VH-VL binders against Uncharacterized protein mtre-1 (mtre-1). Designs and how they scored, part 10

Target 1, 142 residues: Uncharacterized protein mtre-1 (mtre-1), of Caenorhabditis elegans (q09347)
Amino acid sequence: YHQYRELKCSTPTNSIRGGPDRAECHLVLKAEELETGRPVPTGLGCWQEDHDGEEREYCDIVCPKSHTVFISYIDQGHRACFNFITYQVEKRNDEHVLWRSGKCLNSTVNYRIGCKFDDPFETQFKSDNEIFAHLRARARRV

## First folded at step 20 (VH-VL)

Design v2 (from q2 with light chain K95R)
Fold by ESMFold2 at other seeds, fold request of step 23:
Structure v2 (fold): chain C 142 residues (1-142), chain A 120 residues (1-120), chain B 111 residues (1-111)
Amino acid sequence: as target 1 above (142 residues)
Amino acid sequence: EVQLVQSGAEVKKPGESLKISCKGSGYSFTSHWIGWVRQMPGKGLEWMGIIYPGDSDTRYSPSFQGQVTISADKSISTAYLQWSSLKASDTAMYYCARLYGDYFSLFDYWGQGTLVTVSS
Amino acid sequence: QSVLTQPPSVSGAPGQRVTISCTGSSSNIGAFYDVHWYQQLPGTAPKLLIYGNSNRPSGVPDRFSGSKSGTSASLAITGLQSEDEADYYCQSYDRSLSGYVFGGGTKLTVL
């Protein structure tokens, strides 16, 4: 069973080399890879943590209990975002999150993400209202 | 207070071009998708497309793909709907609307509408 | 042919309860997507009335309520008032059409 996500991150000037402004990110939820999708409010489900002295911003990509998560495409001009260095998809307590750090935090970048499940996605969320509540609870964390 | 203010009514002839506008204020314009909705005389609402002004990502309803152009100028917080060649059947009220910033897949604030009349 | 089907009109006397149905399919309401409702007063733009199936925005009286079951949704208006005379539209998302879809609209007449 498949779900698709876009994580869209943009700066006011669409900087691609780590400019002065922090990018703001939002998810787009998709059941099929190439549909219009349903945008999530900007910033919802994202938060910041320090990791070994480096600031990271994490965004929940709403693929809980997925057995396979992959980035199928990354749209960035210059490579401010490097896999395993300034971004990565990470599994955390049956949740999947994407984190960014360094120059990637201040760069326009869009991710296309696929998630594969053993069970239909509807077994975890009965409606968009439940997805919203899940993301709202994470955004309210400290 | 969130406001969407649209350009004034237009009276045009078939074959003419037209660009109408929607100016947003009272919120972060670049952080919300904006959609265009058509209402033909005496008819219901039809979604035409959406744009994310932050990066100009534009997505169209299949019924309107290739029929109109949606664009935005984030420096002046304005979205646009444009026809290259109007038809009489384009006579309608056109609304811009913001996708809800605190929920999914709904339009929480609407412009006042722009009446477009295309007459021979 | 609207994607979501609504009755063309409903009516009720002041103080009564009316309901407006919104019937979809497995590609929209039946695919777990939420239903939203808009009120369009004569000569005005639509206004959000109910979102996420049953939530009321601030300023919307609790006389308005929404629900969803299977492939259908319903808007209920109790304590009907003359100011409620308007067109009402349901709206959802359709995965097959890859976009937002509206009902055909229901004209509410307060007798």
Scores: ipSAE 0.689, ipTM 0.875, lowest interface PAE 1.6, mean pLDDT 88
Fold by ESMFold2 at other seeds, last read:
Structure v2 (fold): chain C 142 residues (1-142), chain A 120 residues (1-120), chain B 111 residues (1-111)
Amino acid sequence: as target 1 above (142 residues)
Amino acid sequence: EVQLVQSGAEVKKPGESLKISCKGSGYSFTSHWIGWVRQMPGKGLEWMGIIYPGDSDTRYSPSFQGQVTISADKSISTAYLQWSSLKASDTAMYYCARLYGDYFSLFDYWGQGTLVTVSS
Amino acid sequence: QSVLTQPPSVSGAPGQRVTISCTGSSSNIGAFYDVHWYQQLPGTAPKLLIYGNSNRPSGVPDRFSGSKSGTSASLAITGLQSEDEADYYCQSYDRSLSGYVFGGGTKLTVL
């Protein structure tokens, strides 16, 4: 069973190489790889943590209990986002998050993400309302 | 407060081009998807497409793919709907609407509408 | 292009309760996607009335309520008033059509 996500991060000036402004990210939820998707409000489900003195911003990608998560494509211009260095998908408990750090925090970048499950996604959420509540609970961790 | 202000009514002939506008204010224009919705005379609402002005990512309803162009100029907080060659069947009211306020998958604020009349 | 079915019209006398149905399919309402409702007063742009199946935005009277069950949704208006005369549209998302879908609209007439 597959679910797809886009994590779209952009700065006000659309700067690509770690500009002066923080990028704001929003998730786009997709049940099928080729669809318009349902954009989530900007910033919802994202939060910041300090990791050994390095600021990271984490975003929930809404793939709970997924056994396989992959980034199928990353769209960035002048590179500031490097896998395992300034971004990575990380599993926390039964959830998956994508974190960004360093110059990637100030860069426009879009991630296309796939998630595979053993059971239908609907076993985790019965409605859009439950997805929204999940993301609101995550975002309130400040 | 959030406002979407559209360009004025248009009277055109078949075959002419047209670009109508939707200016957003009172919110972060580059952080919200904005959509276009058609309402033909005496008919209901039809979603045409959405655009994310932050990066110009544009997605169309299958019924309108290739029929119109949706674009945005984030420097002036304005979205556009454009036809290269109008048809009489394009006569309708066109609304822009913002996708999302405090919830996802909905149109929370709407422009006043732009009436487009295409007659021979 | 609308796959959400609404009755073309409904009517009621002042003070009565009316219900407007919105029937979808397994690719939209039945696939857990939420339903939103819009009111379009004569000569005006649509306005958000109900979101997330049953939530009212600030400023919408509590005599408007929404619900969803299975592949269908319903808008209820109690204490009907003359200013409620308008067109009402349901809206959802359809995964097969890859986009947002509106119902055909329901014209409410206050008798």
Scores: ipSAE 0.621, ipTM 0.863, lowest interface PAE 2.1, mean pLDDT 88
Fold by ESMFold2 at other seeds, last read:
Structure v2 (fold): chain C 142 residues (1-142), chain A 120 residues (1-120), chain B 111 residues (1-111)
Amino acid sequence: as target 1 above (142 residues)
Amino acid sequence: EVQLVQSGAEVKKPGESLKISCKGSGYSFTSHWIGWVRQMPGKGLEWMGIIYPGDSDTRYSPSFQGQVTISADKSISTAYLQWSSLKASDTAMYYCARLYGDYFSLFDYWGQGTLVTVSS
Amino acid sequence: QSVLTQPPSVSGAPGQRVTISCTGSSSNIGAFYDVHWYQQLPGTAPKLLIYGNSNRPSGVPDRFSGSKSGTSASLAITGLQSEDEADYYCQSYDRSLSGYVFGGGTKLTVL
């Protein structure tokens, strides 16, 4: 069973490679890879952590209990976002997050993400509002 | 292909009961909200209520709370709109529609409508 | 009485551009809830035309476009054709009513 996400990160000027302003990200929820999808409000589900002296911004990609999460495509033009260097998908318990660091934090970039689940798939959320509430509550836990 | 097929037109007298249906196909019926919308003759659209067939969570517009009953039978992928005692003012076209997101609030697929006529 | 206000009618000649407004308030469009648009041809059920303010579903021509600003939304139709003659409804969510709200509808007439 598959679900899809886009994580769309943009700066105020839409700078492709590192500018003076932080990019802000929003998640797009998709049941099918090619659909337009449903946007999560900007600012939900992302937070900052220090990792060995380097700032990282983590975003919950809302694929709870999935067994496989992968980035199928990254649209950035000029590369400031490098896998395993300035971004990566990580699993934390039963949750999957994407982090960014360095100049990737100040770059316009879009990620296409796939999530694979075991059958039978059981939804964790019956509505978008439950997803939004989950993401708001996560910010309080951080 | 997502389809919502409603029961046929009804002609009733005031005080009679009525239950009209909406059968969903081409999607997971239990994993989407379905709603009812009224359109009075020559008038616009009014939402009446929604139901999530997976757990029967039902929410009504204040204008229709206590006026109608919304229910679903998930074993046959069918939602219902029911009156215990019809009034002449219930004469209208009634649509079912699938709701994508309770706050995103998108009615993405609509049934063909059921005309209910209540006259004395 | 509709919570979202639309003009009752709009007309235009073939090939022209028409705009249908949808005016809400701080409890719906102004609270950042999305606006959707539906087309209802005479004697038929409503059909989704524009969703999420500006997105066109598959099969809707690109001469239809939507936008949202402040407490208002707008549907634009360019290259007007006779087949566009229909009623058009905007729709959103209202947090103060805890419910879905439709505009009163706009009858588009192609001259």
Scores: ipSAE 0.005, ipTM 0.536, lowest interface PAE 14.2, mean pLDDT 84
Fold by ESMFold2 at other seeds, fold request of step 23:
Structure v2 (fold): chain C 142 residues (1-142), chain A 120 residues (1-120), chain B 111 residues (1-111)
Amino acid sequence: as target 1 above (142 residues)
Amino acid sequence: EVQLVQSGAEVKKPGESLKISCKGSGYSFTSHWIGWVRQMPGKGLEWMGIIYPGDSDTRYSPSFQGQVTISADKSISTAYLQWSSLKASDTAMYYCARLYGDYFSLFDYWGQGTLVTVSS
Amino acid sequence: QSVLTQPPSVSGAPGQRVTISCTGSSSNIGAFYDVHWYQQLPGTAPKLLIYGNSNRPSGVPDRFSGSKSGTSASLAITGLQSEDEADYYCQSYDRSLSGYVFGGGTKLTVL
């Protein structure tokens, strides 16, 4: 069973090598790889943590209990975002998050993400209302 | 307050080009998708496409792909809908609308509409 | 032809209850996508009335309510008032059409 996501991060001036402004990110939910998708409100489901002295911004990609998560494409122009260095998909319990750090935090970058499940996605969420509630609860947990 | 202000009514002839505008204010223009919706005279609402002004990512309804161009200029908080060659069947009211910032897949604020009349 | 089917018109007397149906398919309402409703008063732009199947935005009276079941949704209006005379549209997302879809609209006439 598959689900697809885009994580779209942009700065006001579309800086690709870092800059003064933090990128704002939003998720786009897709059941099929090639569709318009349903944008999540900007910033919803994202938060900051300090990881061993390094600032990171984490975003929930809404792929709970997925056994495989992969980034199929990254659109960033000049690279400020490097896998395992300034970004990574990380599993937290039954959830998956994407974090960014360093110059990647202040850079325009778009990720295309695929998620594979053993069970249909509808076993996690029965409606968009439940997905929305999940993401709202994430933001309040800090 | 959130406002979407559209350009004024247009009277055009078939074959002419046209670009109408939608200026957003009272919110972060670059952090919300903007959509265009057609309403033909006496008919219902039809979604045409959406654009994310932050990076100009543009997605069209299959019914309108290749028929119109949606664009945005984020430096002046303005989205556009344009035709390279108008047809009489393009006569309609056109609305811009913002995707809701606190939920999914809906349009919470609408422009006042731009009436486009295409006739000989 | 609209992807979501609504009756073209509905009427009721002041104080009565009316319902407006919105029928879709397994690729939209019948999937897990929510239904939203818009009110379009004569000569005006559409206004959000109900979102997420049953939620009311601030300022929308509780006599407006929405529900979703299977491949269909319903808007109910109780205590009908003359000011409710308008066109009403349902809206959802369709994954097969890769986009946002509206019903054909329902003209509500208050008798």
Scores: ipSAE 0.644, ipTM 0.872, lowest interface PAE 2.0, mean pLDDT 89
Fold by ESMFold2 at other seeds, look of step 21:
Structure v2 (fold): chain C 142 residues (1-142), chain A 120 residues (1-120), chain B 111 residues (1-111)
Amino acid sequence: as target 1 above (142 residues)
Amino acid sequence: EVQLVQSGAEVKKPGESLKISCKGSGYSFTSHWIGWVRQMPGKGLEWMGIIYPGDSDTRYSPSFQGQVTISADKSISTAYLQWSSLKASDTAMYYCARLYGDYFSLFDYWGQGTLVTVSS
Amino acid sequence: QSVLTQPPSVSGAPGQRVTISCTGSSSNIGAFYDVHWYQQLPGTAPKLLIYGNSNRPSGVPDRFSGSKSGTSASLAITGLQSEDEADYYCQSYDRSLSGYVFGGGTKLTVL
């Protein structure tokens, strides 16, 4: 069973090299790989944590209990975002999050993400309202 | 207060080009998708496409792909709907609408509409 | 023809209850996607009336209510008033058409 996500991050000037402005990110939910998708409000489901003195912004990608999460493509003009260095998909309990750090926080970048499940995604949420509530709960850290 | 203000009514002839506008205010223009919706005379609402002004990512309804161009200029908080060559069948009311603010897949604020009349 | 099917018209007398149906399929309403409703008063732009199946925005009277079951949704209007005379549209998302879909609209006439 498959789900697809886009995580779209952009700065006001669309800087690709890590400029002065923080990028804002939003998730796009897709049940099929080639669909328009349903954009999530910007910033919803994202939060900041300090990780050993490094600021990170984490975004929930809404792939609960997924056994496999992969980034199929990264759309960035200049590679300010490097896997395991300034971004990574991380599993926290039954949830998957993508974090960004360093110059990647200030760069325009779009991630295309696939998620594989043992059970249909639709069994995890009764409606879009549950997805919305889940993502709002993530905005508790400063 | 969120507002979407559209350009005024247009009377055109077949074959002419046209670009109508939708200016957003009272919110972060670059952080919300904007959609365009057509309403033909005496008919219902039809989704045409959406754009994310933050990066100009543009997605079209299959019915309108290749028929119109959706664009945005984020420096002036304005989205556009454009035809290169109008047809009489393009006569309709055109609305811009903000895709969402507090929920998924809905149009929470609408412009006043732009009436486009194409006749010869 | 519309992806979501609504009756073309409904009517009721002041004070009565009317219901407007919105019938979809397993690729939209039946795939857990929510239904939203818009009111279009004569000569005006559509206005959000109900979102997320049953939620009312601020300023919408509680005599407007929405529900969703299976592949269908319903808008109910109780205590019908003359100012309720308008066109009403349901809207959802359809994953197979890759986009937003509206019902064909229902003209409500207050007798």
Scores: ipSAE 0.696, ipTM 0.879, lowest interface PAE 1.6, mean pLDDT 88

Design v2 (from q2 with light chain K95R)
Fold by ESMFold2, look of step 20:
Order: sequence, then structure tokens, then C-alpha cells
Structure v2 (fold): chain C 142 residues (1-142), chain A 120 residues (1-120), chain B 111 residues (1-111)
Amino acid sequence: as target 1 above (142 residues)
Amino acid sequence: EVQLVQSGAEVKKPGESLKISCKGSGYSFTSHWIGWVRQMPGKGLEWMGIIYPGDSDTRYSPSFQGQVTISADKSISTAYLQWSSLKASDTAMYYCARLYGDYFSLFDYWGQGTLVTVSS
Amino acid sequence: QSVLTQPPSVSGAPGQRVTISCTGSSSNIGAFYDVHWYQQLPGTAPKLLIYGNSNRPSGVPDRFSGSKSGTSASLAITGLQSEDEADYYCQSYDRSLSGYVFGGGTKLTVL
């Protein structure tokens, strides 16, 4: 069973490789790979942590209990976002998050993400309202 | 206070071009998607497409793909809907609406509408 | 035709209760997508009335309520007032059409 996500990050001036302003990110939820999708409010489900002296911004990609999460495509101009260096998808308990760091934090970049589940996604959420509640609760966890 | 202010009514002939506008204020214009909705005379609402002004990502309803162009100029907080060649069947009220605010997948604020009349 | 089906009209006397149905399919309401409702007073733009199936934005009286079950949603209006005379639209998302979908609208007449 598949779900698709876009994580869209942009700066006010669309800086491609670093710049003075932090990119703001929002998730786009997709049940089919080639659909318009349902945008999540900007910043919802994202937060900042210090990781060994390096600032990171984490965003929940809403793939709970997924057995496989991968980035199928990354759309960026001049590269400031490098897998395992300035971004990565990582698992936290039964949830998955994408973090960014360094110059990637101040860069315009869009991620296309796939999630594979053993059970239909709809067994996790009965409505968009439950997805919204999940993302709002994120601030309470971390 | 969130406001969407649209350009004034238009009277056009078939074959003419037109670009109507929607100016957003009272919120971060670049952090919200904006949609366009058509209402033909005496009919219901039809979603035409959405744009994310932050990066100009534009997505159209299949019924309107290739029929109109949606764009935005984030430096003046304005979204646009345009036709290269109007038809009489384009006569309608056109609304812009903000896709979300405190909840996703909804149009929480609407412009006042722009009446477009196309007749020969 | 509209993707979401609403009755074209409904009526009620002042003080009464009316309901407006919104029937979808497995690709929209039945696929867990939320339903939102808009009120369009005569000669005005639509205004958000109910979101996320049952939530009221500030400024909407609690005599308006919404619910969702299966592939359908319902808007209920109690204590009907003459000012409620308007067109009402449901709205959801349809994954098969890759977009936002509206009901055909329901004209509410206050008798």
C-alpha cells in the first residue's frame, strides 16, 4: 500500500543555495502519485533541534508505521542539500521525519517522498481531521 | 484581518485577452496556496486551480488545464487568472480564495468576485 | 454534473430545523477526506461556515452543525432565521480527479 508526499521548502526570494532567510516548509499529502495533493499549513509538523552543535529542522512526513520511506526525487537548483550530510529521512519510533541542516535550511528545495505500508493508510487515520490533530500534537512530543 | 481584494468587473468580446487580479493582505501571502473558483450565471462553484505564491507552483483542475493561466507576483501579494482568447462561455463570476489557514484542504477566505462578461 | 450531490432546494419555517445532504463517493468523502461547508448569501461571495466535517469558525453560531458518515455529509441548521436564506455548498477533495470538488449547491428558503 503506497502514499506519497511532497515536502516543499522555499525562501522569500527563492534562494537556491543558502541566503539570509530560512526556508519555510510545508507537506503536500497525496494518496496517488500524480495528484494535486492536499497542502498542510506551512510549518505545521516541523520543529527545530540541536544535533551535536548543528541546528536541524525536522518535519513529520505523516507516514506512521510505514516499513519503507524513501526520497524518489529532489528538486533543487545549485545543490546545498545533500543526503546524509544536510538532510535525511530518519525513523523515530513508528514515525518518519525529514531533517535539514546547514545551507539546506536557507535553500529552496522540494522533495518527493514515497511511503510503503503493510496496511492501508486509512487504517491509521479515518479523516483529514485526524491527520491535522496528529500534526498539531507534534509540538507536544519534541 | 485577512482580505482578498479582486480587480473590477470586465466586459469583453470573444477573442480578447484578459488578466484579472486578487491581492491578499493581513497574512503571509507566500505561505498559503490561493485558488480560483468559477461560478457561471445561475450555477454552482467550480474549482479551477491553485498556486503557491512562495515558488509559483501551479496546479490546475483537469477541466481547466490549458484553458487559463494562473500566476502570482509575490512582491505585490497578488495572484492572477488570465485568458489568451476569451469565449462567450467564459461569462461568469470568478472568485479567488485562500486554500488554508488554521486547517488544510479548505478555502477559508474569499475575494469579493470579479464579474467577467463576454459577448459580441 | 457536480461530483458531490446536494438537493437543489430545501425549505423550513422560522425556528425549525433543516438539514442539507452532501453525497459523495469512495474517491472523495468515502476516502476519508473532510467536508467543508460554505454559505453564499444572495449577491455575495461564499463564506466558510463549517470545516473539517463539524468545526465552526469563530463568528458562526452554534445552531449550524455538520457531520460526516460513510460517503455522505450533512449540514444541520436549527432555530432557522430569515437571514439564513442563502445557497449552501459542500466541498471536499477527490483523489481520482486530483482536486477540490464542490456540491451543486442547495438553495435554502425560509418560509
Scores: ipSAE 0.687, ipTM 0.887, lowest interface PAE 1.8, mean pLDDT 89
Fold by ESMFold2, look of step 21:
Structure v2 (fold): chain C 142 residues (1-142), chain A 120 residues (1-120), chain B 111 residues (1-111)
Amino acid sequence: as target 1 above (142 residues)
Amino acid sequence: EVQLVQSGAEVKKPGESLKISCKGSGYSFTSHWIGWVRQMPGKGLEWMGIIYPGDSDTRYSPSFQGQVTISADKSISTAYLQWSSLKASDTAMYYCARLYGDYFSLFDYWGQGTLVTVSS
Amino acid sequence: QSVLTQPPSVSGAPGQRVTISCTGSSSNIGAFYDVHWYQQLPGTAPKLLIYGNSNRPSGVPDRFSGSKSGTSASLAITGLQSEDEADYYCQSYDRSLSGYVFGGGTKLTVL
């Protein structure tokens, strides 16, 4: 069973190789790879953490209990986002997140992501309201 | 205060081009998707497409793909809907609407509408 | 024909309760997509009335309420007032049509 996501990150000037401004990201939820999708509010489900002195921004991609998560395409033009160096998909418990660091934080980049499940996604969320609550709880910080 | 202000009513002939506008204010224009919705005379609402002004990512309803062009100029906080060649069947009210900033899958603020009349 | 089915009209006397149904399918309401409701007063743009099945935006009276069950949703209006006379639209998302979908609209007449 598949679900698809886009994580769309852009700076005010659409800088693609790092720049002065932090990118803002939002998730787009898709049940099929080529559908229009439903955009999530900018910043919802994303947060900052320090990792060994490097700032990272983590975004929940809403694929809980997925057994396989893959990035099918990265649209970034000039490259500032490198797998395992300035971004990665990471599993936390039964959840998956995408983090970015370094110059990737200040770069326009769009990720196309697929998630594979043992059961239909609809068995995990009964409504969009539950998905929204999940993302809101993820971003709760003092 | 969030506002979406649309351009005025248009009276056109078949075959003419047209570009109508929707100017957003009171919020971060580049951080919200904007959609266009058609309402034919005496009929209901039909979603036409959405655009993300931050990067101009544009997505169309299959019924409207290739029939209209949706665009935006983020330097003046304005979205556009345009036709290269109008038909009489394009006579309708056209609304722009913003996708909700604190929830999703809904349109929270609407422009006042632009009446487009196409007749010979 | 609209993707979401609403009755064309409904009526009630002042003070009464009315409901407006919105019936979809497994590709929209039945899948898990939320239902939203809009009020369109005569000669005006639609206005958000209910979102996320049952939430009211600030400024919407609590006599408006929404619910969702299975492939259907319902808007209830209690304490009906003459100012409630309008067209009401439900809205959701449909994965097979790859987009946002509206009901055909329901004209509410206050008798």
Scores: ipSAE 0.701, ipTM 0.886, lowest interface PAE 1.7, mean pLDDT 89
Fold by ESMFold2 at other seeds, look of step 20:
Structure v2 (fold): chain C 142 residues (1-142), chain A 120 residues (1-120), chain B 111 residues (1-111)
Amino acid sequence: as target 1 above (142 residues)
Amino acid sequence: EVQLVQSGAEVKKPGESLKISCKGSGYSFTSHWIGWVRQMPGKGLEWMGIIYPGDSDTRYSPSFQGQVTISADKSISTAYLQWSSLKASDTAMYYCARLYGDYFSLFDYWGQGTLVTVSS
Amino acid sequence: QSVLTQPPSVSGAPGQRVTISCTGSSSNIGAFYDVHWYQQLPGTAPKLLIYGNSNRPSGVPDRFSGSKSGTSASLAITGLQSEDEADYYCQSYDRSLSGYVFGGGTKLTVL
């Protein structure tokens, strides 16, 4: 069972190697790899944490209980976002998040993400209302 | 508050090019997808495509892929719908609409429409 | 041919109640995708009327209500007024068509 996501992050001036402005990100939900998708409101499901003295912004990619998550593509026009250094997909319990740090936080970048599941995605969420509620509740996590 | 203001009505001949506009105000233009919707005379609404002005990511309905170009200029908060060669069958009202606000998969604010008439 | 089916027209007398149906399939309304409704008054642009199946934006009278069950949705209008005479469209997302889909529209006539 497959789901696809895009995480789209942009600054007002489309800066590519950092800059003064924080990028704002939004998720695009896709059931099929090649589809228009349904954009999530900008900023929803994203939050900040300190990780060993480095600020990170985490975004929930809505792939609960996924056994395999991979980034299939990243926009090649950005030089501030490096896998394992300033971004990575991380598993937290049964949830998957993508974090960014350093100059990547202030850079325009787009990710394409695949998620593989043992169970159909529809068994996790019965409506867009449930996905929305899940993302709004995200800010309460410690 | 939120407004989408479209360019004025157009009268064209077949084979001519046309670019109509949709200017957004009262919100963060670059943080919301904008869609285009066609309504032929006496007919219903048809989704044509969407664009994300933040990075110009553009996606088309299969029915309109290759027939029109959707673009945006975020420096002036404006989205565009463009034809390289108009046909009589392009005669319609064209609306721009913001894809969503504080929810999913809806068009929450609409422009006033641009009537395009293509006739010989 | 629209993916979402609406009756072409409905009518009612002032003060009465009407309903407008919107019938889809398992790839749109029958999946977890929500239904939204738009009102298009004569000579005007569509306006959001109901979103997320049953929510009303501010400024929309509570005479308008929406619901969804199975592969279908319904818009109800009570206390009909002459100003309610308009075209009404349902809208959803279709997984198989990879896009946003509208119903064919329903013309409401207030008799």
Scores: ipSAE 0.725, ipTM 0.883, lowest interface PAE 1.4, mean pLDDT 89
Fold by ESMFold2, last read:
Structure v2 (fold): chain C 142 residues (1-142), chain A 120 residues (1-120), chain B 111 residues (1-111)
Amino acid sequence: as target 1 above (142 residues)
Amino acid sequence: EVQLVQSGAEVKKPGESLKISCKGSGYSFTSHWIGWVRQMPGKGLEWMGIIYPGDSDTRYSPSFQGQVTISADKSISTAYLQWSSLKASDTAMYYCARLYGDYFSLFDYWGQGTLVTVSS
Amino acid sequence: QSVLTQPPSVSGAPGQRVTISCTGSSSNIGAFYDVHWYQQLPGTAPKLLIYGNSNRPSGVPDRFSGSKSGTSASLAITGLQSEDEADYYCQSYDRSLSGYVFGGGTKLTVL
């Protein structure tokens, strides 16, 4: 069973190589790889943590209990975002998050993400209302 | 106070071009998707497409793909709907609406509408 | 001929309960996508009335309620008032059409 996500991050000037302004990110939820999707409010489900003296911004990609998560495409003009260096998809318990650091925090970049599950996604969330509540609880937690 | 203010009514002839506008205020224009909805005379609501003004990512309903152009100018907090060649069947009320507020997949604030009349 | 089917009209006397149905399919309401409701007073733009199946935005009276079951949703209005006379639209998302879909609208007449 598949689900797809976009994580869309942009700066006010659409800078692609870093810059003075932090990118703002939002998730787009998709059941099919090529569909309009349902955008999540900007910033919802994202938070900051210090990791060994380096700031990271984490975003929940809403793929709980997924056994395989992969980035199928990354849309950036400049290579400010590097896997395992300035971004990574990370599993925390049954949740998957994408973090960014360094120049990637201040760069316009869009990720296309696929998630594979053993069961239909509908067994995890009964409705969009439940997805929203999950993301709101995470934002309030941080 | 969130507001979406649309340009005034238009009377046009078939074959003419048209660009109508929707100006957003009272919120971060570049961080919210905005959509266009058609309401034909005496008919219901039809979603036409959405745009993310932050990067101009634009997505169309299949029914309207290639029929209209949706764009935005984030420097003046304005979204646009445009036709290169109007048809009489384009006569309708056109609304802009913000796709989300505190939730997703809904239109929480609507413009007042722009009546477009196309007649020969 | 809308994607979501609503009765063209409903009516009720003041104080009565009325319901407005919204019937979809497995690609929209029948999946897990939420249903939202809009009220359109004569000559005005639509206004959000119910979201996420059953939530009321600030300022909407609790006599308006929504529910979803299977491939259908329902808007209920108890204690009907003359000010409730309007057109009502349901809205959801459809994965096969890759986009947002509305019902055909229901004209509510207060007798």
Scores: ipSAE 0.661, ipTM 0.881, lowest interface PAE 1.9, mean pLDDT 89

